# VHH binders against q924l1r178to360, part 21

Target 1, 183 residues: q924l1r178to360
Amino acid sequence: DFLDVYHGLRRRSHSEVITHLRRASTFVSHEKLRRQLTDLCTKVQSGTHPAAQDVLALRDCFSTYPLGFSQLQASQMRALSQAMLLTPYLPPPLLRQRLKSHTTVIHQLDRALAKLGIGQLTAQEVKSACYLRGLNSTHIADDRCRAWLGEWLHISCSLKEPELSLLLHNVVLLSTNYLETRR
Key: E = the ipSAE of ESMFold2; O = the ipSAE of OpenDDE; V2 = 0.75 times the mean of E and O plus 0.25 times the DockQ between their complexes.

## First folded at step 16 (VHH; framework vhh_nb_b201)

Design g1 (at its last look DockQ between E and O 0.57; V2 from the best seeds 0.00; counts 0 for: pae E 7.0 > 2)
Fold by ESMFold2, look of step 16:
Structure g1 (fold): chain B 183 residues (1-183), chain A 122 residues (1-122)
Amino acid sequence: as target 1 above (183 residues)
Amino acid sequence: QVQLQESGGGLVQAGGSLRLSCAASGFTFSDYLMGWYRQAPGKEREFVAMITSGGYTYYADSVEGRFTISRDNAKNTVYLQMNSLKPEDTAVYYCAKEYTTEGDRLEYFDYWGQGTQVTVSS
């Protein structure tokens, strides 16, 4: 199934993104932030779904150095592109521009959705919103998708424009270990 | 094949009105959230308005009260009625379709129209 192939590619990209985040932790000079980033990576690698506050605690690492958009390495951007279901086969400047553009669009939609209210969306709209944001949602029950989207919107609406690299990485952090069972 | 085609742009004086249209094909139009974005030269793409499949709407603060998004599911068309236009509304306007997981083959997707230029003179 073509959808199953894409779900497999997305899952493989998750582990690569987390590996890059763990490596980047060695460049975080603030001891508490370094520990928090390392702990989050370990939790996700071991199969734990992270809490929103644990993700948000890392925002400073993603504003500029070492994980801001301008600091991402090509291999990290290729893996993030695959997680977003975007082609990873572009020169690094184009990967960066495209990832930033898509993350900005998602953030704008998130602010709109939060004000509108998730309850105003149909089940299909919720599944599509989750899929856009990195969750393999086609086989996940509607109430589970709504809960996930609520967690996502909480994180997204807490972030400012300079922090959007964290929102991009949240495509992986929030989706990797979420429930993928069909109703 | 998903296609979005914007039309209705042009040159207009400040205070004037334009109606943008976006003709859609290649998907079940009535099932999807549709939106309008705009981009001025050298600027980031900016959200303008969205409309859900159920007809709920939301607008950027900069256009609320002046712009109205609507849809005609029988014609597979989304509209943006733009009133009380200002020079800062000058941009290329893009129609956008929500991503889908229902029955479609996934490739590398980014479903946007080709854009229509709106120029508002002082």
Scores: ipSAE 0.023, ipTM 0.487, lowest interface PAE 7.0, mean pLDDT 84
Fold by OpenDDE, look of step 16:
Structure g1 (fold): chain B 183 residues (1-183), chain A 122 residues (1-122)
Amino acid sequence: as target 1 above (183 residues)
Amino acid sequence: QVQLQESGGGLVQAGGSLRLSCAASGFTFSDYLMGWYRQAPGKEREFVAMITSGGYTYYADSVEGRFTISRDNAKNTVYLQMNSLKPEDTAVYYCAKEYTTEGDRLEYFDYWGQGTQVTVSS
């Protein structure tokens, strides 16, 4: 169906996003963070679903240089836009603004969902929430969708405003290998 | 085709009330979470309130206790009752669905209606 087609489209950008992250790791001055970012990229590229704690450990890399919102390169923002099913054909300032605005809205909604409780959502609402956040939830069982959404919300609600670039990248990090085999 | 159309905005004095409506069509309204967002000039769009298909609600801290979101599935309409309005509530208010499909097109948070202007004077 169309949802699968669109997921195929955004999935094409996943490898590029990870490549950008790996490249960015070379600019991380803190040795431990650099290693952690590199390791996360390696895990994702090898088909491993990352743990939430591994993602959150990198929050400082995404708050300022090199992966803060204001530091993202145009090519990376285009790839991330595609990953979020947003048009990549905008000038960089507009790409940045759209990504930041979109991520901020999702973050606020995440806080609402977390307080509301995933258990109060219907299966369709859960699938919708997951799909919006990068997961092809179309053919995934409800319990697995709920688990994924729980992981997402845990990460999202742990992040501060300056760190939201990480949430943006999480649409790729958390969705690339979840219940999927490498093809 | 999917449509979201907001109405009910206007100019009110501080402490006044407004009731916004969002008429939805082109999808199974009762199956989806609906929400309200707002955007003031020079500011980022922010979450205001949401309501699940089951009727559960949540509000932004800035509006809780003053605003009430509700829905009428028979009318495919979402409402936002705004009481005790403040100048800080001045913004364009948008109704939203998480995502929708129209033919070969997919829209989620990028799909917005025209919005409705709410202006609160001091």
Scores: ipSAE 0.043, ipTM 0.543, lowest interface PAE 3.7, mean pLDDT 88
ESMFold2 (binder alone), look of step 16: mean pLDDT 83; pTM 0.840

Design g2 (at its last look DockQ between E and O 0.60; V2 from the best seeds 0.00; counts 0 for: pae E 8.0 > 2, grease 24.8 > 24.2)
Fold by OpenDDE, look of step 16:
Structure g2 (fold): chain B 183 residues (1-183), chain A 122 residues (1-122)
Amino acid sequence: as target 1 above (183 residues)
Amino acid sequence: QVQLQESGGGLVQAGGSLRLSCAASGFTFSDYLMGWYRQAPGKEREFVAMITSGGYTYYADSVEGRFTISRDNAKNTVYLQMNSLKPEDTAVYYCAKLYTTEGDRLEYFDYWGQGTQVTVSS
């Protein structure tokens, strides 16, 4: 299955993305946020699926330095691009622009989907929506896909424009350890 | 191969109307979400409207009540009826296939046309 192959490709970047987050945590001045980010990284690296509230608690870390869109390092942007199945072979300014643009568009779509209601989507539409947001939904049951998409939309719709770097990272945070994704 | 071709753009006065069309081919049209995006000079691409395979629609707040998205699966075409146009609606409008599951193209949206220019004068 080619979707599994592509997921394998983007999954290669997951560990690198988390490693970058862990390193970035050392630059977080606020002690509580630094601990929360470190703990989230530890959970994800240990195979735990993070709770939406734990992800959202870190929104301030992703608004400005060190993990805001304008502060992302080139290596991290390349890894995130790969996680989104986008070419990483672009100059950093173009990587940043593309990531920001795509994240903004998906955020807008998320608000639309949330208002529309996941229940109005077909199983295939849900599966596709999940896949493009980082989840290998190919072999995941419909109800699980809908649940995952619900979690994603909850996080997405809670975020403000300056915080969208968190949504970008969520393609890894929310998909790395979700049930049946380790197959 | 997937192809999307927009048409119907042009110059119109404020308060006027336009109807955009997007002819799609190279995929099972009826199975996919379709949408419209637009990009004004110096601005980021923004969502305008979407329509599900089941015919459910959603619009950006800026166009709600003025624009109507529809689709004709028999013609593999998605439409955007734009009424009460404003100067701030001036942009290149792009048709998009949302949520691709085909081949090596896995993006949040796909479009292969050049878009269609919509210019609304004051």
Scores: ipSAE 0.194, ipTM 0.641, lowest interface PAE 2.7, mean pLDDT 89
Fold by ESMFold2, look of step 16:
Structure g2 (fold): chain B 183 residues (1-183), chain A 122 residues (1-122)
Amino acid sequence: as target 1 above (183 residues)
Amino acid sequence: QVQLQESGGGLVQAGGSLRLSCAASGFTFSDYLMGWYRQAPGKEREFVAMITSGGYTYYADSVEGRFTISRDNAKNTVYLQMNSLKPEDTAVYYCAKLYTTEGDRLEYFDYWGQGTQVTVSS
């Protein structure tokens, strides 16, 4: 069905994003951060769902060089756009602006949702919130979607504005290995 | 196709009031979170308020106590009542559908309208 096409596009983009992150590790001069980034990429590629601590440890790599918004390469921005179900068919400056704007809006909403409480959302609202953030939530049970969203909000609300490139990449990091959807 | 049309903006004196409206179409309005954002010249869009499908609300600190978000599900409309307006509230105000329907979008994330200008003079 039409959703299955979009789920396929999103999953294909996961591999591309993780591959780019692994290559970017060679430009991280701080030994500890380089190893943490490489280890996280290996963990995700091997099928492991990352812990929030492992994601948050990388925040400095995503605030400026090499993975800040201004430093992202065109091919990476296209893959991230696909993961967000946004068009990749824009010139790179517009891709960058679009991704930054979308991530900023999500981050502001995340702070509001965390204070409101996930329990105040209906099952449909929870699934939509997960879907917007990168999870193929169509075939995932409500309690699993709520757990995922809680994990997402924990990570999101720990980040400052300059670190939001990490939140953008979390679309892939947190969703790649969560649950496989069934046909 | 999702369509959001804001109205009710204008010029008011400081301390005045405005009521913004957002007419929504192309989705089942009553089942979605709606919000208001604003953008002043030279600044990024910022969150103002949101309302859940169940009617629970949340506000940015800068507007809490002065602005009220509400919705009328029978008219597919979300409102922003803006009281005690200040010059720093001057901005274009955007209505937003905060969630997309699953799987029908690959293109631009543009589920907000054209915006409505609010100008607060001193």
Scores: ipSAE 0.013, ipTM 0.330, lowest interface PAE 8.0, mean pLDDT 83
ESMFold2 (binder alone), look of step 16: mean pLDDT 82; pTM 0.838

Design g3 (at its last look DockQ between E and O 0.52; V2 from the best seeds 0.00; counts 0 for: pae E 6.4 > 2)
Fold by OpenDDE, look of step 16:
Structure g3 (fold): chain B 183 residues (1-183), chain A 122 residues (1-122)
Amino acid sequence: as target 1 above (183 residues)
Amino acid sequence: QVQLQESGGGLVQAGGSLRLSCAASGFTFSDYLMGWYRQAPGKEREFVAMITSGGSTYYADSVEGRFTISRDNAKNTVYLQMNSLKPEDTAVYYCAKMYTFEGDRLEYFDVWGQGTQVTVSS
């Protein structure tokens, strides 16, 4: 299945994205946030699926330095691009603009989907929605996909525009250790 | 090859109406969410409306109650009826195929057409 092949491709970037987050944690001035970011990275690296509240607790880290959109390093943007199956072979300003634009569109759609209700989507639409948000939903049961999408939408709809870097990173955070994603 | 072709744009006065059409080809139209986006000069692309394969619709707050998205699967066409147009609606409107996968890239939507200009004068 070509979708599995492509998921393999984007999964190669997951460890790199987390590594960048861990490094970035050292620049977080607020001790509590620094610890929370480090703990989240540790959980993800240890194979634990993070809770939505743990992800949302870090929103301030992703609004400004060091993990806001305007502060992301080129290497992180390349890795995140790969995680989203977007070409990483662009100059940093273009990478940033594309990632921001893409994330913004997803965020807008997420708000739409949340209002519409996941129940209005077909199983295939749900799988596609999950896949585009980082989950290898190809072989995951419908109910699990819907649950995952619900969790994603909860996080997404809780975020403000300045915090959308977190949503971008969520394509890795929420998909790395979700059930059956490592098959 | 996937193709989307927008039409129906033009110049209208405030309070006027336009009907946009998007002719789609190169994919199983009935299986995909379709949507409309717009982009004004110097602004980011903005979500306008979407319609699921099942016919469920959602609109941006800025156009809710004024715009209506619909689809005709037999004609592989998605429409955007725009009523009570405002100067703020001035933009290039793009038809989008949701969940696009092409080559080595995967995007949430694709815009294959050139868009259609909508200009609303005061």
Scores: ipSAE 0.390, ipTM 0.743, lowest interface PAE 1.8, mean pLDDT 90
Fold by ESMFold2, look of step 16:
Structure g3 (fold): chain B 183 residues (1-183), chain A 122 residues (1-122)
Amino acid sequence: as target 1 above (183 residues)
Amino acid sequence: QVQLQESGGGLVQAGGSLRLSCAASGFTFSDYLMGWYRQAPGKEREFVAMITSGGSTYYADSVEGRFTISRDNAKNTVYLQMNSLKPEDTAVYYCAKMYTFEGDRLEYFDVWGQGTQVTVSS
């Protein structure tokens, strides 16, 4: 019954990641970015599915301090690893290297998928793509999975390499409330 | 368990050709998107090509027109035909299965083969 265990691990990791993001907002000196990050965290914690523009507005926070790859705390990296179904049981330098490598691979695949077109994927391929990116897609209808993947690809293809910490966190931001928003 | 075994690498003169193979086992091969990535010394892995279960293909700009990805579902094998090879194609080449679940079991994203070395000399 590993699927139910994995779904539970993801759900618990979502809460921990959002808590870390809210704490990180206190280190953002730029008031507009601080408010945007705080507002996004509040929306997600209250059960709201974020818009792509809400996520993309935060890219500068994830390029360097406080949420760039080199700035992530060990507990944050462990929670993000669990959300991606990667082992969290590695020393912090290895967690950081693995998360960066994995996110880079996803980003490259995302550009390829966007050019190919989601319509070229079978329902199973779409569900697999969603699961890889953090959505518990097992019991979500195909049309909903395709819509979600489209939102993901829009965000991913808007990001540059220095901003990929945001793509990593999007695993949580875009997935946490999708089930609660669409029944 | 899922296994991917790359082969067909070697040393080739610039302008030459190689055909890489990736034998897959432990999953229903025909249901999955497959891809090739490469990693040069001191660099991150980069995307090369992908092929859907239905046979649609996509290539990185740097290899478009020179490389062809294909699959043989009867042999559970993905191929990469590499023509007009250049020294910048020198890398370890990896095949990859798209992350998914298989029955009640989930697979982590790190399902890669051991890789096969391609070296293109001037």
Scores: ipSAE 0.027, ipTM 0.468, lowest interface PAE 6.4, mean pLDDT 84
ESMFold2 (binder alone), look of step 16: mean pLDDT 81; pTM 0.821

Design g4 (at its last look DockQ between E and O 0.02; V2 from the best seeds 0.00; counts 0 for: pae E 7.9 > 2, grease 24.7 > 24.2, placed apart)
Fold by OpenDDE, look of step 16:
Structure g4 (fold): chain B 183 residues (1-183), chain A 122 residues (1-122)
Amino acid sequence: as target 1 above (183 residues)
Amino acid sequence: QVQLQESGGGLVQAGGSLRLSCAASGFTFSDYLMGWYRQAPGKEREFVAMITSGGYTYYADSVEGRFTISRDNAKNTVYLQMNSLKPEDTAVYYCAKQYTTEGDTLEYFDYWGQGTQVTVSS
């Protein structure tokens, strides 16, 4: 399956992205946020699917140093690019610009989808939407895809523009340990 | 192979109208949500409108009431009727689908070509 092959390529970057997040946690000055970020990384690395509230609790970490868009390290941007099936072989400024642009467009589309209602989407549209956002939805039941998309939209629509780095990382955070990951 | 080709752009005066078309090929058109995006010089790409396979539509706040997105599945074409155009609507307009499953590569957003330039003069 073509989509499975591509998802395999995405998955290769997941561990690296989480590793970078864990490292970045050491630079978080706020003790509570540092602990929360570390705990989230531990949960994901332990095979736990994170709750939306746990992800959103870290929004401040992703708005400024060290995980804001303008602060992301080149290695992290390459890994995130791979997670989004984008070429990682670009200079860092171009990686940053592309990631920010794509994330912004997805965020705008998410707001549209939320207002429209995912119930108005066909099964194929839902699968497509999930796949675009990091989930290998190819072999996942429709109801599970819709649930996942609901979680994604909840997180996305809760975020402000300066926090969109979190949405970018969410392509990994929300897809690493979902049902399809254990297949 | 997947292809999206925009057309219909041009120069118009403020208050004027344009109709953009996007001819799609290389995939099952009727199965996918389609959308229009635009990018002005020095600005980020922004969402304009989307239409589901079932015909449900949504618009950006900045264009709602002025723009209408539609699709003809028999022609594999998406349209964007733009009325009451403003100078702020000046941008390159791109047609897109969510992702492609064709070929050896997967595009995160599917748009090909140079887009179509829309210029609105005051």
Scores: ipSAE 0.032, ipTM 0.512, lowest interface PAE 2.8, mean pLDDT 88
Fold by ESMFold2, look of step 16:
Structure g4 (fold): chain B 183 residues (1-183), chain A 122 residues (1-122)
Amino acid sequence: as target 1 above (183 residues)
Amino acid sequence: QVQLQESGGGLVQAGGSLRLSCAASGFTFSDYLMGWYRQAPGKEREFVAMITSGGYTYYADSVEGRFTISRDNAKNTVYLQMNSLKPEDTAVYYCAKQYTTEGDTLEYFDYWGQGTQVTVSS
């Protein structure tokens, strides 16, 4: 069906995003942060689902240089757009604006969902929330989707607006290995 | 069904001009951002120009000042006026229906025309 084709397109973009993150690590001057970013990329590439604390430890890399919104290169923004199922065929300034706007909206929704509580959502609402955030949720059981969304909300609600490039990349980081390593 | 039909391509000497047209049907044309892209042999498809539903335009640096995008919402047509053409402008040119910057729903695949060949000789 159409969703399976789009899931395939999304998955291909995941590899490109992780490759860009690994390359960006060479520009991180702080030794501990550089190792943490490299280790996370290696874990995700090897099939490991990351822990929330491993993702959050990297927030400073995503606030400004090298992975803040204003610092993302065109090829990285195209891959991130594909992971969001958005067209990558826009000029770089519009790609940046759209990615930032979508991530900001998701962050606002996350604050609302955290106040509401995941338990107030129907199974369909949970799957839709996961899908919007990058998880190919159509073939994942409801309880696993709820667990994933809980992990997502923990990360999202820990971030401030300058750090939202990390939330954008979390679309890939938290989704890449979930279905195959944690069912 | 969305249909996009490009026309107006051809052979031209460097410094010459061409005007491309794209006739659109199967959607509410006036609601959508429209664009032109191009693809040279062995290269990735690249952005050329866009025009929003409100008429705001944006151009790739390589064509700004030489190319002009416009639209006629009454005729469901987008145009690309190409002046001062250079050999590096040689490509197949595609028009496209694009996502908007406001109120987007998830849309699967952008829609493309079949393309029109532009060849610029030295």
Scores: ipSAE 0.013, ipTM 0.323, lowest interface PAE 7.9, mean pLDDT 83
ESMFold2 (binder alone), look of step 16: mean pLDDT 82; pTM 0.836

Design g5 (at its last look DockQ between E and O 0.65; V2 from the best seeds 0.00; counts 0 for: pae E 7.0 > 2, grease 25 > 24.2)
Fold by OpenDDE, look of step 16:
Structure g5 (fold): chain B 183 residues (1-183), chain A 122 residues (1-122)
Amino acid sequence: as target 1 above (183 residues)
Amino acid sequence: QVQLQESGGGLVQAGGSLRLSCAASGFTFSDYLMGWYRQAPGKEREFVAMITSGGYTYYADSVEGRFTISRDNAKNTVYLQMNSLKPEDTAVYYCAKEYTFEGDRLEYFDVWGQGTQVTVSS
């Protein structure tokens, strides 16, 4: 299945993305946020699927330095591009622009989907939506896909424009350890 | 291969109307969510409207009540009826297929067409 192949390509970047987050945590001045980010990274690296509230608690870390869109390092943007199946072989300014644009469009669609309701989507549409957002939904049951998409939409719709770097990272955070994704 | 071709753009006065069309090919059209996006000079691409395979629609706040998205599965075409046009609606409009799981290629919100220019004068 070619979708599994593509997901394999995405997954190769997951560990790198988390490693970048862990390193970035050392630059977080707020002690509580620094601990929360470190703990989230530890959970994900240990195979735990993070709770939406734990992800959202870190929104301030992703608004400005060190993990805001304008502060992302080139290596991290390349890894995130790969996680989103976008070419990483671009100059950093173009990587940043593409990632920001892509994330913004997804965010806008998320608000649309949330208002529309996941229940109005077909199983195929749900599966596609999940896959686009980082989950290998090809072998995941419909109800699990819908649940995952619900979590994603909850996080996405809670975020403000300056915080969208978190949504970008969420393609890894929310998909790395979700049940049946390790197959 | 997936192809999308937009048409129907042009110059119109404020308050006027246009109808955009998007001809799609290379995939099972009826199975997929379709959408319209637009990009003004110096601005980011923004969502305009979407329509699911089931016919459910959603619009950006900026176009709600003025624009109508529809689809004809028999013609593999998505439409965007734009009424009460404003200068702020000036942009290149793009048709998009959000998901693709056919063949051996994954597509995101890629633009396969050249887009169609919409210019609204004051």
Scores: ipSAE 0.316, ipTM 0.701, lowest interface PAE 2.3, mean pLDDT 89
Fold by ESMFold2, look of step 16:
Structure g5 (fold): chain B 183 residues (1-183), chain A 122 residues (1-122)
Amino acid sequence: as target 1 above (183 residues)
Amino acid sequence: QVQLQESGGGLVQAGGSLRLSCAASGFTFSDYLMGWYRQAPGKEREFVAMITSGGYTYYADSVEGRFTISRDNAKNTVYLQMNSLKPEDTAVYYCAKEYTFEGDRLEYFDVWGQGTQVTVSS
């Protein structure tokens, strides 16, 4: 199926992003944050869906070195671009600009959606919102898509502009195992 | 295949009104959420308004009560009625569609037109 091909491409990029996060953990000087990051990477690689609190605990790692927007490596930006279904075939400064712009737009829409309420969206709108944010939502039941989007909005609306690199990585962190922990 | 074309911008005095239009093609317009964003030089793109396929609307605090978003599904067009304009509303205004499937292929999200310039003078 055409959707299966796209899901495969997205899944491959997810694995690459997690590998980069694990490697970056060796540059996190704060011991507690380093352990929390490596634990989260292990949890996701082992098939477990993370809790919002696990993700939000890491916000400081994504505000500055090594995982802030300005510090992301070219290979990591290419993998993140593929996870967002954006072309990875641009020079690194342009990749960075595009990723930051798209993440900022999503963050702005997230605040609007949270205030509107997910209940005001049709099933198709919910599925599209999930897909934009990294979930392979095509074959996921509506109530599960709404639950996932609620988790996403909780994380997103807790983050400030300097922390948006975490929101970008949440495309992978929150999506990779959701189907595996369904119902 | 998805295309969005904004129009209706221009120069107006503070307190004036403009109506922006966004003509849409390449997708089933009536099924999707549509929105307006704006960007002033040197600033980040800013959310303005959105309208769901079911007709529910939401506005940024800065424009609430002054701007009205609407849609005409027969004409595949979304509108932004802008009243009581202020110099702070000066920006390029962009129409946006949430990402979705068209046909048997996925397209990545970056469907923005060239935008339409709105300039509000004191």
Scores: ipSAE 0.020, ipTM 0.492, lowest interface PAE 7.0, mean pLDDT 84
ESMFold2 (binder alone), look of step 16: mean pLDDT 84; pTM 0.843

